# Designs tried in a protein design chat: VH-VL binders against q14554r378to506. Part 2

Target 1, 129 residues: q14554r378to506
Amino acid sequence: WMQNPEAPPPPEPTWEEQQTSVLHLVGDNFRETLKKKKHTLVMFYAPWCPHCKKVIPHFTATADAFKDDRKIACAAVDCVKDKNQDLCQQEAVKGYPTFHYYHYGKFAEKYDSDRTELGFTNYIRALRE
Short names: E, the ipSAE of ESMFold2; O, the ipSAE of OpenDDE; V2, 0.75 times the mean of E and O plus 0.25 times the DockQ between their complexes.

## First folded at step 5 (VH-VL; framework fv_cilgavimab)

Design v02
Fold by ESMFold2-Fast, scan of step 5:
Structure v02 (fold): chain C 129 residues (1-129), chain A 120 residues (1-120), chain B 112 residues (1-112)
Amino acid sequence: as target 1 above (129 residues)
Amino acid sequence: EVQLVESGGGLVKPGGSLRLSCAASGFTFSDAWMSWVRQAPGKGLEWVGRIKSETDGGTTDYAAPVKGRFTISRDDSKNTLYLQMNSLKTEDTAVYYCTTDYEIYGFDYWGQGTLVTVSS
Amino acid sequence: DIVMTQSPDSLAVSLGERATINCKSSQSVLYSSNNKNYLAWYQQKPGQPPKLLMYWASTRESGVPDRFSGSGSGAEFTLTISSLQAEDVAIYYCQQYYSTPTFGGGTKVEIK
């Protein structure tokens, strides 16, 4: 008679739990945070979305590349969280991922180009004066 | 709600001086670039000058007709923009608007304007 | 100094009809690095300050009706009002912000 219980492995860390330069924002701090940055590229996502999962490493690498530039931020909003649903509706998010560029907190345009580190970095560098 | 309220306009003699103020509320003034735009009675719009945020260097730029006569400054602790106008000419007669000045949107917020009349 | 030229100086359009305003810059206002035209359109009604309608030549400001559209690239631009309404009677200005800002002379839109 032997039970031999095993402890399950820990779950995979969420994007928010990873040590990155991505600013993970929620409805309560979204507008205040964006107002303080000259340029912010925001990724609105759902953790279950396969297209989102594919882009996350590229977006994270972009955020890390600009971590020392005080004028630039890469931010993410999890639209599945209850506390973020109103925010994602207000920002007219119709699907995932959705990328918006904000200039001092004001919406400027949707980013619809290449979802790679190269695409994101080229876009952001073109915004720097 | 974003508000820009100009004050200080009035009647002044040629060669005189006048200081305009613009009180800002409803946005983070210290992060915003600000401009002055004027409009002579019955005429079109003319940019006067701008001042960048302190974070972007706090530098000023001026249109050629006012260069050396007008000075733009800001007091971020009071959310106030200023236009010091010296050596005024009759051609400076206009409604003066203060505006936010974003590199992407141009002039997205405008005050109601204040009238400056320069006549002998 | 970039010179902005608008045409016509004034136009009269019947309610519900299309209004077209042209704007020409003395040099290109297209920023090659981001492929954006640094051109804005403003609406000014009597006794009011100008109101931003359009930036980056064709991006509508929040709250601006979709009957307003901007087109063009480089040095030639157009603002179109697809179906003129009474509240659209105003003077319209184009403005470049590629360099130190300059405005067109304005186009007065009136009901025919």
Scores: ipSAE 0.386, ipTM 0.822, lowest interface PAE 3.4, mean pLDDT 91

Design v04
Fold by ESMFold2-Fast, scan of step 5:
Structure v04 (fold): chain C 129 residues (1-129), chain A 122 residues (1-122), chain B 112 residues (1-112)
Amino acid sequence: as target 1 above (129 residues)
Amino acid sequence: EVQLVESGGGLVKPGGSLRLSCAASGFTFSDAWMSWVRQAPGKGLEWVGRIKSETDGGTTDYAAPVKGRFTISRDDSKNTLYLQMNSLKTEDTAVYYCTTDTYDELYGFDYWGQGTLVTVSS
Amino acid sequence: DIVMTQSPDSLAVSLGERATINCKSSQSVLYSSNNKNYLAWYQQKPGQPPKLLMYWASTRESGVPDRFSGSGSGAEFTLTISSLQAEDVAIYYCQQYYSTPTFGGGTKVEIK
């Protein structure tokens, strides 16, 4: 599949270039940022990944829905960037997308449910109960 | 959390057919690429084939020994993977494992079922 | 197909001693764009399915003891068990996922 990959979609603005409520994190600020938030759902991704592209609108909508909640954050890490490769390896990211929930910066669990706005929203809402 | 449970194995005569099922739970099945891997008694691992997610075209790939005889399919509404085996040969005798990497394929097969034995003999 | 060759076919190692398994691919499994080796290692105990031990040649799967380590790059790889425990008796397989998946022939590790 890396030798004969599926045709890529046309070039689009990067997720980081879009003005959204998603917190785009890098290795240098990942841990300090997560420690300041009670609940953070992190999406580890690669920009070229078709599965990631499908989820990005759903994850973005979820982040926007919780933008005014001081205790909730939806964050993303681009694992293809040179400065993020060590972070993604340390966090045991095996494929893209991978979703981890952190409580005050501590890894709590992997999110493996529906990759939809509804799925993410229900998960985050349950964390606050 | 993640579970894969195979079923459908048994004894079949050469030239016969058999359908295996794999029930998946604990991950977003519809986005996962799924594979079948087999192991003949006392032998090593051999990849049989895979099926991509519908988002990636839902296409299938097969190892040369089974191409044209085996068909992989999936039912995302039931979180179930299938392997239809036709024109079975004695050399198809093996334990068949359902496997996945939970997300985009990059790291190998991180989850395996317990396996189901298929015996092809006269 | 990329052909994977393991050596030795079997080895016997005393408890607490180092076990070394080699794996060679017929072509490089290093992807230059991300500098990662698409090589995994599996452990299979009698009567059980294989278990993923290692990916990207040297990254341990969660829950795998630190006595297991992977090394190598390109086409030559090694799995090392620094201090063999009784529970490590198993057959070990390398696997490339750079292209259509292929496995090595396996190396049986026994206690001497």
Scores: ipSAE 0.000, ipTM 0.502, lowest interface PAE 19.4, mean pLDDT 85

Design v05
Fold by ESMFold2-Fast, scan of step 5:
Structure v05 (fold): chain C 129 residues (1-129), chain A 122 residues (1-122), chain B 112 residues (1-112)
Amino acid sequence: as target 1 above (129 residues)
Amino acid sequence: EVQLVESGGGLVKPGGSLRLSCAASGFTFSDAWMSWVRQAPGKGLEWVGRIKSETDGGTTDYAAPVKGRFTISRDDSKNTLYLQMNSLKTEDTAVYYCTTDSYYEIYGFDYWGQGTLVTVSS
Amino acid sequence: DIVMTQSPDSLAVSLGERATINCKSSQSVLYSSNNKNYLAWYQQKPGQPPKLLMYWASTRESGVPDRFSGSGSGAEFTLTISSLQAEDVAIYYCQQYYSTPTFGGGTKVEIK
């Protein structure tokens, strides 16, 4: 009627386009960024992965919860991007999502607990003790 | 709880030497960059020098007034930072603070000790 | 070395009133690669060590009341206390960590 329907609605923002506290990293800045943070939990993902889509809100909420803590970061790497393929192979990512904990840029362990805000938050809090 | 406890301050004569210690607890000392900052009585803050973590090369940097006279070192096995002060001058009289130096983590001096007073006089 | 200049040297402000402290660096402390200003603010009360108040020019340290705010970019920075409380009486220092760390001369905040 009086509305112009010619323009489609804007596409849903990608995770990288959302204004969140998650650090979206690429191969060229991965090592440099992680070395500057005492504790970084990294989520390696693919945008098409259904399991990744379910975890993203939980991981984002975790990043936002620690946004004011200078020593902690929650970071994400899109392993489907061509510029990130070498990085994801070097980090031995065999499936999505995969979670790694790094201490000043050094790989310490895989996170293999609950993929919920509570699970991630409890893990990070334990690192602070 | 992060704690930094300085010790070794006292009265020394001009030209003398003194060694300060800073005992650290509540964080992984070996990963941290550490600094010394001093404050003369009734005056402002002056950075003295820093030592990087072993992972970042373990190198030291000094402010111009203390270069060649002061040496910063660390013993990660004892969680202790040191400041060796040689050829002391009256203008070195100050409270000396041990601080964590978060430059590598891209922010300022986030933890400070209570300080130890060094007085250089005849 | 980067020289830090604070103004004023001293401020007398009534309780509940706004206090503004300025800090200028002799060169820019903005790092273009990460778009961050390498500038911190410290509060020092008599007989106590300095306490980190603000970093990245405008990010409040944990536990710092929201009446404290930082602003500015490049070479000119401001610390504002929106409503001065009795416990805010202190000397405030700006500090750059873009290069070899240097502090401003300090601004003493006193109650009128």
Scores: ipSAE 0.000, ipTM 0.503, lowest interface PAE 18.7, mean pLDDT 86

Design v08
Fold by ESMFold2-Fast, scan of step 5:
Structure v08 (fold): chain C 129 residues (1-129), chain A 120 residues (1-120), chain B 112 residues (1-112)
Amino acid sequence: as target 1 above (129 residues)
Amino acid sequence: EVQLVESGGGLVKPGGSLRLSCAASGFTFSDAWMSWVRQAPGKGLEWVGRIKSETDGGTTDYAAPVKGRFTISRDDSKNTLYLQMNSLKTEDTAVYYCTTDLYEIYFDYWGQGTLVTVSS
Amino acid sequence: DIVMTQSPDSLAVSLGERATINCKSSQSVLYSSNNKNYLAWYQQKPGQPPKLLMYWASTRESGVPDRFSGSGSGAEFTLTISSLQAEDVAIYYCQQYYSTPTFGGGTKVEIK
């Protein structure tokens, strides 16, 4: 009972491992997923980026606010993953975070307003009005 | 994957009627605007008409050559788009494609088409 | 109706060479409120339906090779294939969606 080996601490949970309403997408399911939603706001990010880390709670809260609206999604793409590099290059992601609005999976515009829950929710609500 | 499958094409005499169907899958059909586009043999593309989603008013619009003769409708419970063609003319001979168009945007998906031949 | 005019009607290009297709609209298809050109490009291979290549004049559809590029604004647009491949033999159509949709007459691209 005193010979139990010391267990290493578990790694910090990634955003993808958190239980949230954010849709975490990869290159091979990005287009298929976005086609099924009238409005999708996508956050392209890098896990190491300090600006991304500050926005994640706000973007997550936004996704949770719209979780019951079948026509709206908030999605995220980790541009550091090898499998997502082609997608992030195709979408002209030059820095992190980058926010794009897609209408039925088609790029409509870049979101450059406030990176807060209020900013994101006001933007998405305006798309519904 | 998005799929659109047209059916109902065939040979019909001038003045006759024909109804085309388009079975849709792989997307939320009820949210999509749908169009019909036709192509006469060896010629270019011509938009026929569209129907908006129920949420966006469910209204229809038609190209001048078919207005008053053709009717577009949809059955969201069956994920099916229809084109009712009346008073057919020889110049209506074409392959008819159903397409998805969303809002006032481009045609992002097309079916394989169904051939309608109007001749005596 | 907005009339779409394409040029040339046909062109023959050697493999690996650049192909350029022009599209002119009878009026501007640039919407000042959102600064977007309501112009799309389609590729149609023999016996197949048209396939969307490009929208908003210069935004490439998913899965379309980067050798395809769109440019232009207002009433004059260009589709460029930087290095023609055998599978690019097709008829290409421009289309405006600024008003009631209209298509150009098409440009047939063939290998020399």
Scores: ipSAE 0.000, ipTM 0.514, lowest interface PAE 17.9, mean pLDDT 86

## First folded at step 6 (VH-VL; framework fv_cilgavimab)

Design w1 (at its last look DockQ between E and O 0.09; V2 from the best seeds 0.00; counts 0 for: pae E 14.8 > 2, placed apart)
Fold by ESMFold2, look of step 6:
Structure w1 (fold): chain C 129 residues (1-129), chain A 120 residues (1-120), chain B 112 residues (1-112)
Amino acid sequence: as target 1 above (129 residues)
Amino acid sequence: EVQLVESGGGLVKPGGSLRLSCAASGFTFSDAWMSWVRQAPGKGLEWVGRIKSETDGGTTDYAAPVKGRFTISRDDSKNTLYLQMNSLKTEDTAVYYCTTDTYIYGFDYWGQGTLVTVSS
Amino acid sequence: DIVMTQSPDSLAVSLGERATINCKSSQSVLYSSNNKNYLAWYQQKPGQPPKLLMYWASYRESGVPDRFSGSGSGAEFTLTISSLQAEDVAIYYCQQYYSTPTFGGGTKVEIK
């Protein structure tokens, strides 16, 4: 007679909590990590940003496509976290998402093309050529 | 490959004017800050001035010895940086370099330079 | 403007030995928000433009050999070449970019 309501579904993990090929970086390890990679595409984002949410699956798939190439990293920085605020200011992040390409840790250019898996993968392939 | 190519140097008398150009390629010029640095023959490096990207306000800053005489400008549609030099003095004789001004990583790319000689 | 003073004006060092170049700024170049010193080092060989060697005092630019190291904080800095090679013969400049950029006077490094 009493209804026994179904337990609520478990909360979905945040992007950072998911086990993906994306390197989630913080201010303390950003430079050191990027210097070890020939090519790094970095997504600066805010978890609440609708445009960021749309891109996350595409960027995640891109990271997976290059997971076996040790010279390449797809990295993400959550600019809302306190420990990342100085980094995002230093990198002149003015909106979300922002994509920067780094060559051995040195800023090379902003990525302003298609924010799809195909756009990202074509860009990274062109860098290797 | 990043390339910066200066041009427009030459011989000019004191009080004269020259306009230097710097053609840029291999990076997104419109997002970059750019600086001019000069070096008198056999002497050290001296920063001349800087222009910020349009996104960051497009403003210029100058070293005291050239303020009011030199003007930095940019044409993002042509990927070209300019230095207009007026009221030239013999102490302005130098090789003039254009360089990318990364703000937080120093001046990372440099052109080969163009020689300006101011002599009577 | 922040005045940058380098010493010595020149030094001669035997191949494989350590070379040390000093740089002082008239004001601190430490940026408090990120705890980074806005100090760079450049190498200039004859007939060539300067080449960026170090930024933030101690961070090597990509492609710079690890025999180059930088240290110091605030207003006093050093560039060290741990084992001098023939290709390291050059003039070295420190430069602050904390404010209006200024360069040191340069230090000529020669083989003894």
Scores: ipSAE 0.000, ipTM 0.544, lowest interface PAE 14.8, mean pLDDT 87
Fold by OpenDDE, look of step 6:
Structure w1 (fold): chain C 129 residues (1-129), chain A 120 residues (1-120), chain B 112 residues (1-112)
Amino acid sequence: as target 1 above (129 residues)
Amino acid sequence: EVQLVESGGGLVKPGGSLRLSCAASGFTFSDAWMSWVRQAPGKGLEWVGRIKSETDGGTTDYAAPVKGRFTISRDDSKNTLYLQMNSLKTEDTAVYYCTTDTYIYGFDYWGQGTLVTVSS
Amino acid sequence: DIVMTQSPDSLAVSLGERATINCKSSQSVLYSSNNKNYLAWYQQKPGQPPKLLMYWASYRESGVPDRFSGSGSGAEFTLTISSLQAEDVAIYYCQQYYSTPTFGGGTKVEIK
C-alpha cells in the first residue's frame, strides 16, 4: 500500500533566524554598529561551509556569555549574501570562517587562535583587561 | 552620526580666562577618551590635553605649554567636554578642536573648532 | 616628547601622479607587545578640521580611498597617494600616539 509520503520536515532555521545574542550584520549597518561597541569579534562566514557550521555553536555560546556587557559584541556576516559581498571584500576576507577583532569599529587584528567557546571567551576577557 | 560641536571661543585679553565647551552626540560619550587639539592661524596642529573615561580612571594629561593653566573636565550626564583656560597668553590664540581620542588609533572624530583670540 | 618631522613642507604633483610624504619620529613608535606602529595620518582641507586617514601607520580609516596608503615602521613612515585627485589638495599631518601625542609640521599637497 502506498504510504502517503510524510511531508519533509520544515527546513531548519538559519543561524540568522535563531534567537541568539549574535549580531547579524549587513553591508549597510556594519560599520555604524561596530562603532557603538568597544570590543567586537566578527565572524565572516558562509552558511554552506562545514568549518563554519562547526564553529557557529561555539561562537553563539560566546556571544550569549557576554550578552549583558554593553561594550562587547559578537557579530556575524554572511558573505554569501549579495549585499555583503562588497563588505567581505573590503574587510579582506579570503576564506571562511574568518574572525576579525574591531575596537570601536576599527579593525585591530585577525583572530587566528582556538575556535572554541573557551578560546573566544578567553580572547574577549583579555581584551577587557 | 557622531557630532562634536565646540563653543565658547572669543576675544580675551592676556591674563584672562575662558571656558570652552564641546557638545557630543552620536556615540556613548561616557566610554570615550576625549582630547583638545589647537591650531594657531596658519600653523600646524598641537595637542593640548586629554581626559580619559571614568572607567579608565578619568585622569587628565596636558601639553607642557598649557600645564598648570588649562583644565580639562567632562560631564557625562550632559555629554559635554570642557576646557577651562586661565592665565591666557597671546600664543594661546588658535582654533580649538574637540576630538574623540581612541588612544591607540589616533583622533578619529573632530568638531569644527572654535576660535580663541588672545590680544591686548 | 617625541618629535615628528615631515618632509617636504610642500609638494606639487600633477593630477594622476604619485604623491609621497615622509614622516620621521625622534624615536621608535613601534610597540613591541603588539608590533604596531602608533602612527596616524590626517588630511586637512581649507576651512575644515583634520580628518583621520591612517592609523597604525598603514591601516586605512573607514571611507578612505584605496589610493591612499601608509608604510614604514619604527621611526620612518610614508604616506602615498598613488594617483593624485583634485579633492586630495590638503595639508597632511603625521602624528604619533605612542606616548604624549605629537604632530608633524604638516605637508601641503597641491596640484601642479
Scores: ipSAE 0.371, ipTM 0.807, lowest interface PAE 1.7, mean pLDDT 94
ESMFold2 (binder alone), look of step 6: mean pLDDT 94; pTM 0.950

